# VH-VL binders against 4-hydroxy-tetrahydrodipicolinate reductase (dapB), part 6

Target 1, 258 residues: 4-hydroxy-tetrahydrodipicolinate reductase (dapB), of Thermomicrobium roseum (b9ky70)
Amino acid sequence: MLRLALTGVTGRMGRAVLELAASAPDIQLVCGLIRPARDPHEVAAQLPAPLALTSRVAELVQGADVVVDFSHPAVTVAVAEAAAHAGIPLVSGTTGLSEHDQAVILRAAQHVPVVQAANFSLGIALLHWLLPELVARLPTWDVELIERHHRHKRDAPSGTALALARTLLAAREPAPSPLVYGRGPGTAPRQPGEVGIHAVRAGGEVGRHTVLLATDDEAIEVTHWVQSRRAYAQGALEAARRLIGRPPGLYSLQDLVT

## First folded at step 9 (VH-VL; from g6 with light chain K52R)

Design h4
Fold by ESMFold2, look of step 16:
Structure h4 (fold): chain C 258 residues (1-258), chain A 122 residues (1-122), chain B 106 residues (1-106)
Amino acid sequence: as target 1 above (258 residues)
Amino acid sequence: QVTLKESGPVLVKPTETLTLTCTVSGFSLSTWGMGVSWIRQPPGKALEWLAHIFSDDEKSYRTSLKSRLTISKDTSKNQVVLTMTNMDPVDTATYYCARIPESGWSDAFDIWGQGTLVTVSS
Amino acid sequence: QPVLTQPPSLSVSPGQTASITCSGEKLGDKYAYWYQQKPGQSPVLVMYQDSRRPSGIPERFSGSNSGNTATLTISGTQAMDEADYYCQAWDSSTAVFGGGTKLTVL
């Protein structure tokens, strides 16, 4: 049994992880973190599964095999220090850490395994491994990236698309081709080795990324899409499982799936 | 840059209802994890917490005063309002509003208003 | 319900260490917060979550909390540190303040 402690229990990701962990036969939920100003009994009554709650990070990590964190940078830093002190791994999806905050995470990683990721999709993590292999074997093929997200997404291209584009570009021959954003009116004809990124904003789709590799006569498309945000919570739990027994260090999600 | 300012009457008669407004600047009342508290201090006495409200509209009140207190916010006006019914001379105090910062976990009262003295006299 | 007990006063000489205590049942299982209040002024946060110092508060301020007692420690005490000091903790969803300690620097 993997004894799991959780932060951000009232947030969307925290609730999703809680739901999935509560039904997982190999996971025992042992504790969740709440703010000091909240009544633990009132909060526990609103959670989708039973969970003991504390406002103290030392109590949170006591008796846990791993901590899963989706919260605020200040919480992440405190939890990282407590996890390192207790000798237990940390899985963190918290973003927005300052350079100072990140230094604390790096120090914790000297003592315990830590994984940080902005996106806990196992599929995307595997694409970062797979796409270099495809591009290396098809060095002259055209490469384009199309991403589709719901109408309310503010950033374009998506962070996932930008990261995939960097992976594709780095996998090219030593003279990497320039990245091209859309092909609007007046855009010059495609140059050899360009990687185009095309951002679609429509409907309610959570996220879809297609990498197109093509010649004049044939094409391959590799598509990853997310049907629900539960995929990220499942990825976080799998990261927690895979982090057990690893040497101290700072891991990406890619490191855990490859 | 972050400020809170209390406003309301300086003199209240016994049994009347006190309404205090906390006007905030330099932060948003809609920011997740953010909260505002009301704390009072009778002359020469200790601080006494009264109530708080968080950005998600979660509220809490001092148990002994719960039946007399109502806290609310208007994010468009950057205001938090405290209403206290049935005022008594023992309620004479300086009333402060204070911020609970956005981290959603520190739960300190990190920035306080100047306070406003409310006198309840017969 | 929970009562946070502080000594009403404490006197120290300039340069000495002042230790202000705050006692409550199982207080070490909760976070302690500390506020400084000078006469006629609003309180100022000087310590939170036991031992965390807000920006702008000198390093000579430190804190601890274990068992039933939290302590605010001021090393190298200066005349400007003369003030009332209040501890605070959360009891469920309500805040509780101690009675305050008047620190005199003589």
Scores: ipSAE 0.627, ipTM 0.852, lowest interface PAE 1.3, mean pLDDT 91
Fold by OpenDDE, look of step 13:
Structure h4 (fold): chain C 258 residues (1-258), chain A 122 residues (1-122), chain B 106 residues (1-106)
Amino acid sequence: as target 1 above (258 residues)
Amino acid sequence: QVTLKESGPVLVKPTETLTLTCTVSGFSLSTWGMGVSWIRQPPGKALEWLAHIFSDDEKSYRTSLKSRLTISKDTSKNQVVLTMTNMDPVDTATYYCARIPESGWSDAFDIWGQGTLVTVSS
Amino acid sequence: QPVLTQPPSLSVSPGQTASITCSGEKLGDKYAYWYQQKPGQSPVLVMYQDSRRPSGIPERFSGSNSGNTATLTISGTQAMDEADYYCQAWDSSTAVFGGGTKLTVL
């Protein structure tokens, strides 16, 4: 039984993790972190599953085998330090960390295994592994990336798409020509070695990413899509499972799935 | 620069209602995780917490004064308002508003107003 | 409802260590906060979550919390440290302050 502590319990991801963990037979939820100024009883009543709550970070990690963190940078820092002291692994999906914050995470990683990711999609993590393998073996093929999201998504291309693009470019060292962001009227024909990245905004698509590799005669499409945040919660819990027993270090989700 | 400033009457008659306004600058009351408390201090006495309001409009009150206190916020004006009914000379105090920041969820009162002295007298 | 108890006063000579205690039921299970207040001024946060110093607070200030007692320690006390000090904790969304300690630097 994996004893799990959780931060960000009132947030979207925290709630998703909590709900999923509560139904997982191999996981025991032991404690959640709340703000000192919040009423534990009121917070508990709003959670999707029962969970003991504390405002003290030291208490949070005391009975846990692993900490899953989806909170705020300063909380993440405190949790990282506490995890390091307690000798337990940390799974963190918190974003927006400063350089100073990241340094604290790195220090913690010297003592305990830490996995840090902005996206806990196992599928995306595996794409980062798979895509370089394909590209390296198909050096002459055209490569394009197409991402599709709902109409309200403001950032284009998505962060995930940009990350995948970086992975593709890195796999084609020496570096090819810079990324081509879409193509419109007056745009020159595709040049050898180009990698295009395209963003589609329409409807209610949660997130779809397609990498196209093509010649004149054949093509491969690798497509990943997410239907709900449950996928990320699942990924976080899987990361927690796989992080147990690993030596101290800072791991990517990819490190844990490959 | 983050600042809080208390405003309202400096003299209130017994049984009247006190309305104080805390005007904040340098941050938004709509920022998730932010909060503002009212704290008073009778002359020569200790600090006494009165009420708190979070950015999500969750409120809390001192139990002994709950029936007399109302805290609210206007995000468009960046103001927090405290209403206290049935004022008594014993309520004479310097009234402060103070912020708790989102960052780190420390929930410490990290920034205080200068306070406003409210005297209750006939 | 919860009560935090502080000594009403404490005197130290310059350079000595001042220790201000704050005791309360289940305080060991909660974070303690400390505020410094000088005459005619607003309180200033000097310690949060037992032992964390805000930016601008000298390193000579430290804090701890064990059992049901939080302690603010000022090493190498200076004349400028003369003030009233208040401990504070949260209890079920209620902020509770101690009675305050007047620190005199002789």
Scores: ipSAE 0.772, ipTM 0.907, lowest interface PAE 0.6, mean pLDDT 95
Fold by ESMFold2, look of step 14:
Structure h4 (fold): chain C 258 residues (1-258), chain A 122 residues (1-122), chain B 106 residues (1-106)
Amino acid sequence: as target 1 above (258 residues)
Amino acid sequence: QVTLKESGPVLVKPTETLTLTCTVSGFSLSTWGMGVSWIRQPPGKALEWLAHIFSDDEKSYRTSLKSRLTISKDTSKNQVVLTMTNMDPVDTATYYCARIPESGWSDAFDIWGQGTLVTVSS
Amino acid sequence: QPVLTQPPSLSVSPGQTASITCSGEKLGDKYAYWYQQKPGQSPVLVMYQDSRRPSGIPERFSGSNSGNTATLTISGTQAMDEADYYCQAWDSSTAVFGGGTKLTVL
């Protein structure tokens, strides 16, 4: 039984992790972190599952086998220090850490296993491993990336799409390729080695990414889609499971799925 | 540079309603975890916390004054407003606004305004 | 409203250690915060979450909190440390201040 502590319990990711952990037969929720300026009884009543709450980081990590963190850099740093002192692993999805903050995380990783990722999709992590293998074996094939998100997404291309595009371009390093953002009116012919990236905004879809590899005569499509934010929470919990028993170190999610 | 500046009347008659405005700069009132508090200090006396508001519009008030206080924010104007009804000479104090930083956990009053003295005539 | 009790005053000689206490029921189960206030000035945060020192606060300031008592300690006390010091804690969603301690450096 994996005893799990959480931060960010009132945020979207924290609530998703809590909900999934509460129904997982191999996980016992032991504690959540709450800001001192809020009433723990009122916050607990708003959570999707029962959870004991503390504002003290030392109490948070007591009795835990792993802490899962989706919060603010200041919280992440404090929790990393506490986890390192308690000898327990840390799974963190917090972004926006400064260089100084990152140094604290790295020092904690000298004592305990730490997973740090901006995206906890297991599928996307695996694609970063798989796609270079495809591109390396198909160096003359056209490569295009199409991403689709809900109508309200303001950024384009998506962060996931930009990261996948960088992976595809790096796999072609000996023959650098231009990244082409969409094709507008009066289309020029495709240049050899281009990687096109196309953003679609429609409906309520959380996220879908298709890498198209093609010749004149055949094509391969590799598609990953996210149906709900639960996918990220499931990835964080799986990372927590896979981190148990590993030597101290700073791991990517990719390290855990490959 | 993060700053908070209190503004409002310097003199108030008994029974009137006090409205104080805290104008902030160097941070956004919409930043997750961020908050602003009002704290007062009667002349020669201790600090007394009155109310706070967080970026998600969660509010809290000093229990003994809850019926007299209203706190709100206007993110577009970078302002937090405190209204206190039925003023009395005992409410004469310097009124401060202070920031609760964005960490969502530290919950210190880390930056204070210079304060504004409100006198309630006897 | 919960009560945080501080001694009204404390006098120390320059170079001595000043220990300012803040007492409250089970205060060690909460975080303590400390503010310095000089006459006519706004309070300045000098310690938060028991023992964390804000940027710009000298290392001679330290804090602790256990049982019913939080303590702000100033080692090597200097004349410029002369001020009123307030402790603060959170009681659920409300903040509570102590009555203040006037530190005099003789």
Scores: ipSAE 0.648, ipTM 0.857, lowest interface PAE 1.3, mean pLDDT 91

Design h4
Fold by OpenDDE, look of step 11:
Structure h4 (fold): chain C 258 residues (1-258), chain A 122 residues (1-122), chain B 106 residues (1-106)
Amino acid sequence: as target 1 above (258 residues)
Amino acid sequence: QVTLKESGPVLVKPTETLTLTCTVSGFSLSTWGMGVSWIRQPPGKALEWLAHIFSDDEKSYRTSLKSRLTISKDTSKNQVVLTMTNMDPVDTATYYCARIPESGWSDAFDIWGQGTLVTVSS
Amino acid sequence: QPVLTQPPSLSVSPGQTASITCSGEKLGDKYAYWYQQKPGQSPVLVMYQDSRRPSGIPERFSGSNSGNTATLTISGTQAMDEADYYCQAWDSSTAVFGGGTKLTVL
């Protein structure tokens, strides 16, 4: 039984992880972190599953085999230090860390295994592995990336798309031409080595990413899509499972799935 | 620069209602995790917490004074308001508003207003 | 409401170490906060979550929490450290302050 501690229990991802973990037979939820000024009884009543709550990070990690973190940078730093001290691994999806914050995480990673990811989709993580394998073996093929998200998403292209694009570019030898962001009326024909990246905003799409590799005669499309945040929660829990027993270090989700 | 400033009457008659306003600057009351408390201090006495309001509009009150206290916020004006009914000379104190930061964990009163002395007298 | 108990006063000579205690039921299970207040001024946060110093607070200030007692320690106490010190904790969304300790630097 994997004893799991959780931060960000009232947030979207924290709640998703909590709900999923509560139904997982191999996971025992042992403790959640709340801020000191909150009433633990009131917070508990709002959670999707029962969870013992504490405001002390030392207490959070004391009885856990792993800590999953979807909170804020200040909390993440404190949890990382506590995890390192307790000798337990850290799974963190917290974003917005400063350089100083990241340095703290790196120090913690010297003592315990740590996995950081902005996106805990196992599928996306595997794409980061798969795409270089394809591109490296198809150096003359045209490469395009198309992402689709709901109409309200502000960032375009998505961070995930940009990350995938970087992965694609890094896999090309020699170095490819710069990324082309969309193509409008009057744009030039595609240039050799060019990689296009396109963002679509429509409807309620949670997230869809397609990488197109093509010649004049054949093509490959690799498409990943998420239907709910449950996928991310699943990825976080899987990361927690796979992080156990690993040596100290900073891992990507890709490192854990490949 | 982050500042809090208390405003309201400095003299209140017994049985009247006190209304204090805390005007904040340098941060938004709508920021996730942000909170503001009212704390008072009778002359020569200890600090006494009165009420707290979070950015999500969750409120808490000192139990012994709950029936007399109301805390609210106007995010558009960046103001927190405290009302205290049935004032008594024993309620004479310097009233402070103080924030807890948006980190969502420290929950320390890291910034205080200068306070406003409220005297309850006939 | 929980009660936090502080000694009403403490005197130290310049350069000596001052230790201000704060005792309360289950305080060991909660974070302690400390505030410094000088005459005619607003309180200033000097310690949060037992042992963390805010920016601008001298290193001579330290904090600990063990059992049901939190302690604020001022090493190498200076004249400017003369003030009232209040401990504080959260209990079920209620903030509780101690009675305060008047620190005199002789």
Scores: ipSAE 0.765, ipTM 0.897, lowest interface PAE 0.6, mean pLDDT 95
Fold by OpenDDE, look of step 9:
Order: C-alpha cells, then sequence, then structure tokens
Structure h4 (fold): chain C 258 residues (1-258), chain A 122 residues (1-122), chain B 106 residues (1-106)
C-alpha cells in the first residue's frame, strides 16, 4: 500500500488526484495540506473524498511514502524541504517557480527522488520519446504539428505543443529552421526542414496534439488526445508509484515512462 | 508599494455601530490566496484579532464577537469594511487592518496599516 | 478560545541572547508567528511558521516550536530590539495572539 500525502487539495488538480487516489486500491491517502488560516473542517467538507488535513508540512510527510504536490510555489518549496528531510519522494506539478524556488527543489532532489512536470500526461511523456525516434529515422519527411483545444484556452500554441515542437526541432539534423506558426496569406512556401505548428480553438476539446510526418506518397500521424483531465491525475499517481525506490535525483515524467 | 490604510470615525457613542474601511494599494483583493484581517489593540493592552476575509470571500470572526462583527470587501474599490455593532467603551482601541499575502501559504500578517484609534464615549 | 501565554517582560543586556517563549494548547502542532511592536508603531512581522524570517529581518532573529512552546530567540540583542513581542497562531481560521512580552535592553 502506497501511503500518499497531497498538497493543493482544494485546487483543480489536487481534487482530481484526491478523487482518483481515493478509489485506487493500492493507494492510501494519509494526509492533505491546508493553509494555516483555513478551517480544516470547512475544507474537508469541500473535498471529493475524506482526507485528514494538517497545516504543518512536517506532519504532512511524516506518515507518507510519497508526497504529491499541486499547490503553489511557496508551498512547493516547503514541501520539498520537508520531503527531503523525511526521505520521501516528491511529485510536483506546481508551476511558476522562481529560480530561487527551483534551487530549493534541486537541493531536495539531491536527497530524494523528485519528479517535476507541468503536464502529467503519460501519453505526452511517451511522445517526447517516440517523436525523436521517428524524426531521426525519417530525416527527409515534412513535419507539422497541429494542436486542438477548447475555445477558452488563451495560450496558442499550447505549452504542450511548444514543448513537443522543441523536441521535434532538437531531433532534426542539421539545425532546423525556426518554427512556423500557422500559414496564411502572404506566407512563404514551405522550406526544407521547416516545422509548422498550428493551433485550433473550438468546442470543449481538453487537448489534442497531432504530429504529421509526410512525403509526397505517404504519411504518418501520431495523435494524442485527452478525453478527461483525469488522465493528468492518473499520470501524477503513476509517477508517484514509479518514483518509489528510485535514487535521489530530479526526474522528468519521461524518465519514469521510458 | 503595498499599503493598507484604515479610515472611519474616531469617536463613536455607546450602542452605535462602528464602520471601518481598509483601503489597500499595491495589490488586488481578488488575488488568489490574499486575505485581510482586522486586529485591534486597546491602549496599553495586547493585540486582539477580530475578523478575516479571504479573496474567495470566505470569512471568519472572533467567536466572542461574532454576533457584532461583519466583514466584507469591495474588490472594485480595493476596500475591506468592518462593521461592529453595539459599541461599548471597552471597545476603545486602535484598530488595524493587516494583510495575509498571496501564495496562500505563510498566512502571516506581513503588512499592517498604521491603525486608527477609535474611542467609544458618550 | 485557545490561549497563548507569554512572559509579560524580559530584560537583557546588549549582546546577550533573549529568548521569548509562547505556550499554548497544541501549539506544537501549529505554526507560530511573531510580531514586533515599538511604541506608537504598528506591529511588524519578524517570524512566520515557527522559524522563517521575512525579508529584512536580521539573522540574529530565529524561531522554534516544539512541545507546545514556541520560542523567539534574539542573539546579540541590540538596543533597537527593545519592543513588545507578540506570538500568534491560527486555530480553525481564528487568529490568536499572546499577551505580549516587553523586551527591555538594559
Amino acid sequence: as target 1 above (258 residues)
Amino acid sequence: QVTLKESGPVLVKPTETLTLTCTVSGFSLSTWGMGVSWIRQPPGKALEWLAHIFSDDEKSYRTSLKSRLTISKDTSKNQVVLTMTNMDPVDTATYYCARIPESGWSDAFDIWGQGTLVTVSS
Amino acid sequence: QPVLTQPPSLSVSPGQTASITCSGEKLGDKYAYWYQQKPGQSPVLVMYQDSRRPSGIPERFSGSNSGNTATLTISGTQAMDEADYYCQAWDSSTAVFGGGTKLTVL
């Protein structure tokens, strides 16, 4: 039984992780973190599953085998230090960390295994592995990336798409041309080695990413899509499972799936 | 620069209602994790917490004074308002508003107003 | 309502170490905060979450919390450190302050 501590329990991802973990037979939720000024009874009433709550990070990690963090930078730093002290691994999806904050995470990673990711999709993590393999073996093929998200998503292209694009570019030999962001009137014809990236915003799509590799005669599409945000929570829990027993270090999600 | 400033009457008659306003600058009351508390201090005595309001509009009150206290915020005006009913001379004190910063973690009163002395007298 | 107990006063000579204690039920399970207040001034946060110093607070200030007692320690006490010090904790969304300690630097 994996004893799991959780931060960010009132947030979107924290709640998702909590809900999923509560139904997982191999996971025991032991403690959640709340801010000191909050009423634990009131917070508990809002949670999708029962969870013991504490405001002290030392108490949070004391009975846990792993801590999953979907909180905020200040909390992440404290949790990282506590995890390091307690000798338990850290799964963190918190973004917006300063350089100083990241330094603290790195220090913690010297003592315990830490995985950081902005996206905990196992599928996406595997794409980062798969795409370079394809591109390297198809050096003359045209490569394009198309991402689709719901109508309310403000960032375009998505961070995930940009990350995948970087992975594609890094796999190209020789050095690739800069990314082409969409194509419209006045756009120059496609150049050799060019990688286009395209963003679609419509409907309620949680996230869909397609990498197209094509010649004049044949093509390969590698498509990943998320049907539910639950996938991210599942990825976080899987990361937690896979992090157990690993040596100290800072891991990407890709490191845990390849 | 982040500042809080208390404003309101400096003299209140017994049984009347005190209304204090905390005007904040340099930050938004709608920022996630942000909070503002009212804290008072009778002359020569200790600090006493009265009420708190979070950015998500969750409120808390000192239990012994809950029936007399109301805290609210107007994000458009960047103001937090405290009302206290049935004032008594014993409520004479310097009233402070203080901030709990964003990030939702420290929950310390990191910035205080200068305070306003409220005297309850006939 | 939880109660935090502080010594009403403490005197130290310049350069000596001052230790101000704050005791309360289950305080060891909560974070302690400390505020410095000089005459005619608003309180200033000097310690949060037991042992964390805000920016601008000298390193001679340190804090600890164990066994339901929080302690603010001022090493190498200076004349400017003379003030009232209040401990504070949260209990079920209620902030509780101690009675305050008057620190005199002789």
Scores: ipSAE 0.738, ipTM 0.884, lowest interface PAE 0.6, mean pLDDT 95
Fold by OpenDDE, fold request of step 13:
Structure h4 (fold): chain C 258 residues (1-258), chain A 122 residues (1-122), chain B 106 residues (1-106)
Amino acid sequence: as target 1 above (258 residues)
Amino acid sequence: QVTLKESGPVLVKPTETLTLTCTVSGFSLSTWGMGVSWIRQPPGKALEWLAHIFSDDEKSYRTSLKSRLTISKDTSKNQVVLTMTNMDPVDTATYYCARIPESGWSDAFDIWGQGTLVTVSS
Amino acid sequence: QPVLTQPPSLSVSPGQTASITCSGEKLGDKYAYWYQQKPGQSPVLVMYQDSRRPSGIPERFSGSNSGNTATLTISGTQAMDEADYYCQAWDSSTAVFGGGTKLTVL
């Protein structure tokens, strides 16, 4: 039985992880973190599953085999230090960390295994492994990336798309041309070696990413899509499972799935 | 520089309502995790917490005074307001507003106003 | 309502160690905070989350919390440390202060 501690229990991802973990037979939820000035009874009443709550970070990590963090940078730093002190692994999906915050995470990673990711999709993690393998073996093929999200998503292209694009470019030899962000009137014809990235906003799409590799005669499309954000919670729990027993270090989700 | 400053009447008659305003500078009341409390201190006596408000507008009150207290905030004016009804001479005290920061979830009152003395007398 | 109990007063000679206690039911399960207040001034945070010092607070200040008692320790006490000290904790979204301890440096 994996004893799991959880932060960000009132947030979107924290609640998703909590709900999923509560139904997992191999996971025992041992403790959740709240801030001292909050009422634990009121917070508990709002959670999707029962969870013992504490405001003491040291108590959060004591008795746990792993801590999963989907909170705020202000909390993540304290949790990382406590995890390092207690000698237990850290799974963190918290974004917006400063350089100072990241330095604290790195210090913690010198003592315990830490996995840090902005996206806990196992599919996306594997895509980062697969795409370089394809590109390296098809060096003359045209490469394009198309991402599709719901109409309300403000950032374009998505962070995930940009990350995938960086992975594609890094796999190209010789040095790749800069990314081409869409094409419109007056745009020059495609040049050898360039990679296009395109963003589509429509409907309620949670997230879809397609990488096209093509010649004049044939093509390959590699597509990943998410139907529910539950996939990210699943990925976080799987990361927790796979992080156990690893030596100290900072790991990507890709490191845990390859 | 982060500062808090209390303002309001210094003299209140019994049974009247006290309205105090805390004006904050150097930070936003809309910042995630930020909070402001009102704390009073009768002359020569201990500190007494009254009410708290978070940036997400969640509020808490001292149980014994809950029926008399109302805390609110106006983020556009950077102000937190405390209303206390049915004032009595026993409510004579220096009233402070104090901040709890977002950082590290310390929930410590790290910065205090200078306080304002409120006297309840006929 | 939870109650935090402090000794009303404590006297120490310069250079000696002052230990101010704060007692409350299950206080060790919560974080303790400490504030220093000099006459005519606002309280100043000197210790948070049991043993953490804010920036600007001398290293001679330290804190601990276990069982039902939190302790603020001032080593090498100086004349400038003479003040009232208040402990504080959170309980179900309510901030609770102790009765305060007057520290005299003789």
Scores: ipSAE 0.782, ipTM 0.911, lowest interface PAE 0.5, mean pLDDT 95

Design h4
Fold by ESMFold2, look of step 11:
Structure h4 (fold): chain C 258 residues (1-258), chain A 122 residues (1-122), chain B 106 residues (1-106)
Amino acid sequence: as target 1 above (258 residues)
Amino acid sequence: QVTLKESGPVLVKPTETLTLTCTVSGFSLSTWGMGVSWIRQPPGKALEWLAHIFSDDEKSYRTSLKSRLTISKDTSKNQVVLTMTNMDPVDTATYYCARIPESGWSDAFDIWGQGTLVTVSS
Amino acid sequence: QPVLTQPPSLSVSPGQTASITCSGEKLGDKYAYWYQQKPGQSPVLVMYQDSRRPSGIPERFSGSNSGNTATLTISGTQAMDEADYYCQAWDSSTAVFGGGTKLTVL
């Protein structure tokens, strides 16, 4: 039984992790972090599952096997220090850490296993391992990346698509490969070694990323799509499970899926 | 620069309703975890917390004054408004607004306005 | 109503250590916050969550909180530290201030 402590319990990701953990037979929720200015009884009544709450980071980590953190950099830093002191692994999805904040995380990682990721999709993490293997073995094949998101997504290409594109380009070193953003009117023929990236905005799809590898005669498509946003919360819980028993260090989510 | 500035009447008659406005700059009232509090200080006396409001519209009031206080915010104008009904001479004080920072956990009053003196005449 | 009790005044010589106490029932179960206020000025945060120092506050400021008492400690006290000091704690969703301590640096 994995004893789990959680931050950010009133946020979108925190509530999703809480709900999924509450129904997982291998996980015991032991504590959640709440701001000092809130009444813990009022907050607990609003959560999707029962959870004991504290405003004290030392109490949060006491009795836990792992801490899952989706919060603010100031909270992440405090939790990382407490987790390191208590010998407790840390899973963190908090973004926006300063260089000073990151130095604290790196120091905590000298004492306990820590995983940081901006995206807790296990599938995407696995693609970052798999795609270099494909590209390295197929160096002359055409490579295109197509991503599709709902009509309301404000950025293009998606952050996930840009990260995957960097992985594809790095796998084709030392030769520089131009990254081409779509095919505009005019010049249409592909240049050798181009990696195309295409952003589609339509419908209500949460997110889909297809890498196309092709020749004149055959093609391979590798597609990842998010069927439900709870995939990220499940990925965080799985990261928590896989972090147990690892030596101290700073891990990527990719490190945990290989 | 992060600033908060209190504005409102300087002189109020007994039984009137006081309305104070806190205008903020350098941060957004819609930022997750952020809040604004009102605190007063009678001349020569201690600080007394009155109310706060967070970005998610969660509100809290000093228990002894709850029936007299209302706090609200207008994120488009970067303003937090406090009303206090049935003013009495004992309510004469400097009224401050102060920020609760966006961390959603530290809950300090980290930046204060300069304060505005409200006198309730005899 | 929760009550936080502070001594009304404290005097120290420059270079000495000043210890300002804040007492309340089970205060160690809560976080303590400290504010400095100079005459005619707004309060300034000098310590939060017992022992955390905000940016710009000198290392000579430190804090602790245990049992019924929180303490703000100023080592190597300087003339510029002369001010009123208020402790504050959260009682559920409400904030409570202490009565204040006037620190005089002779």
Scores: ipSAE 0.654, ipTM 0.864, lowest interface PAE 1.2, mean pLDDT 91

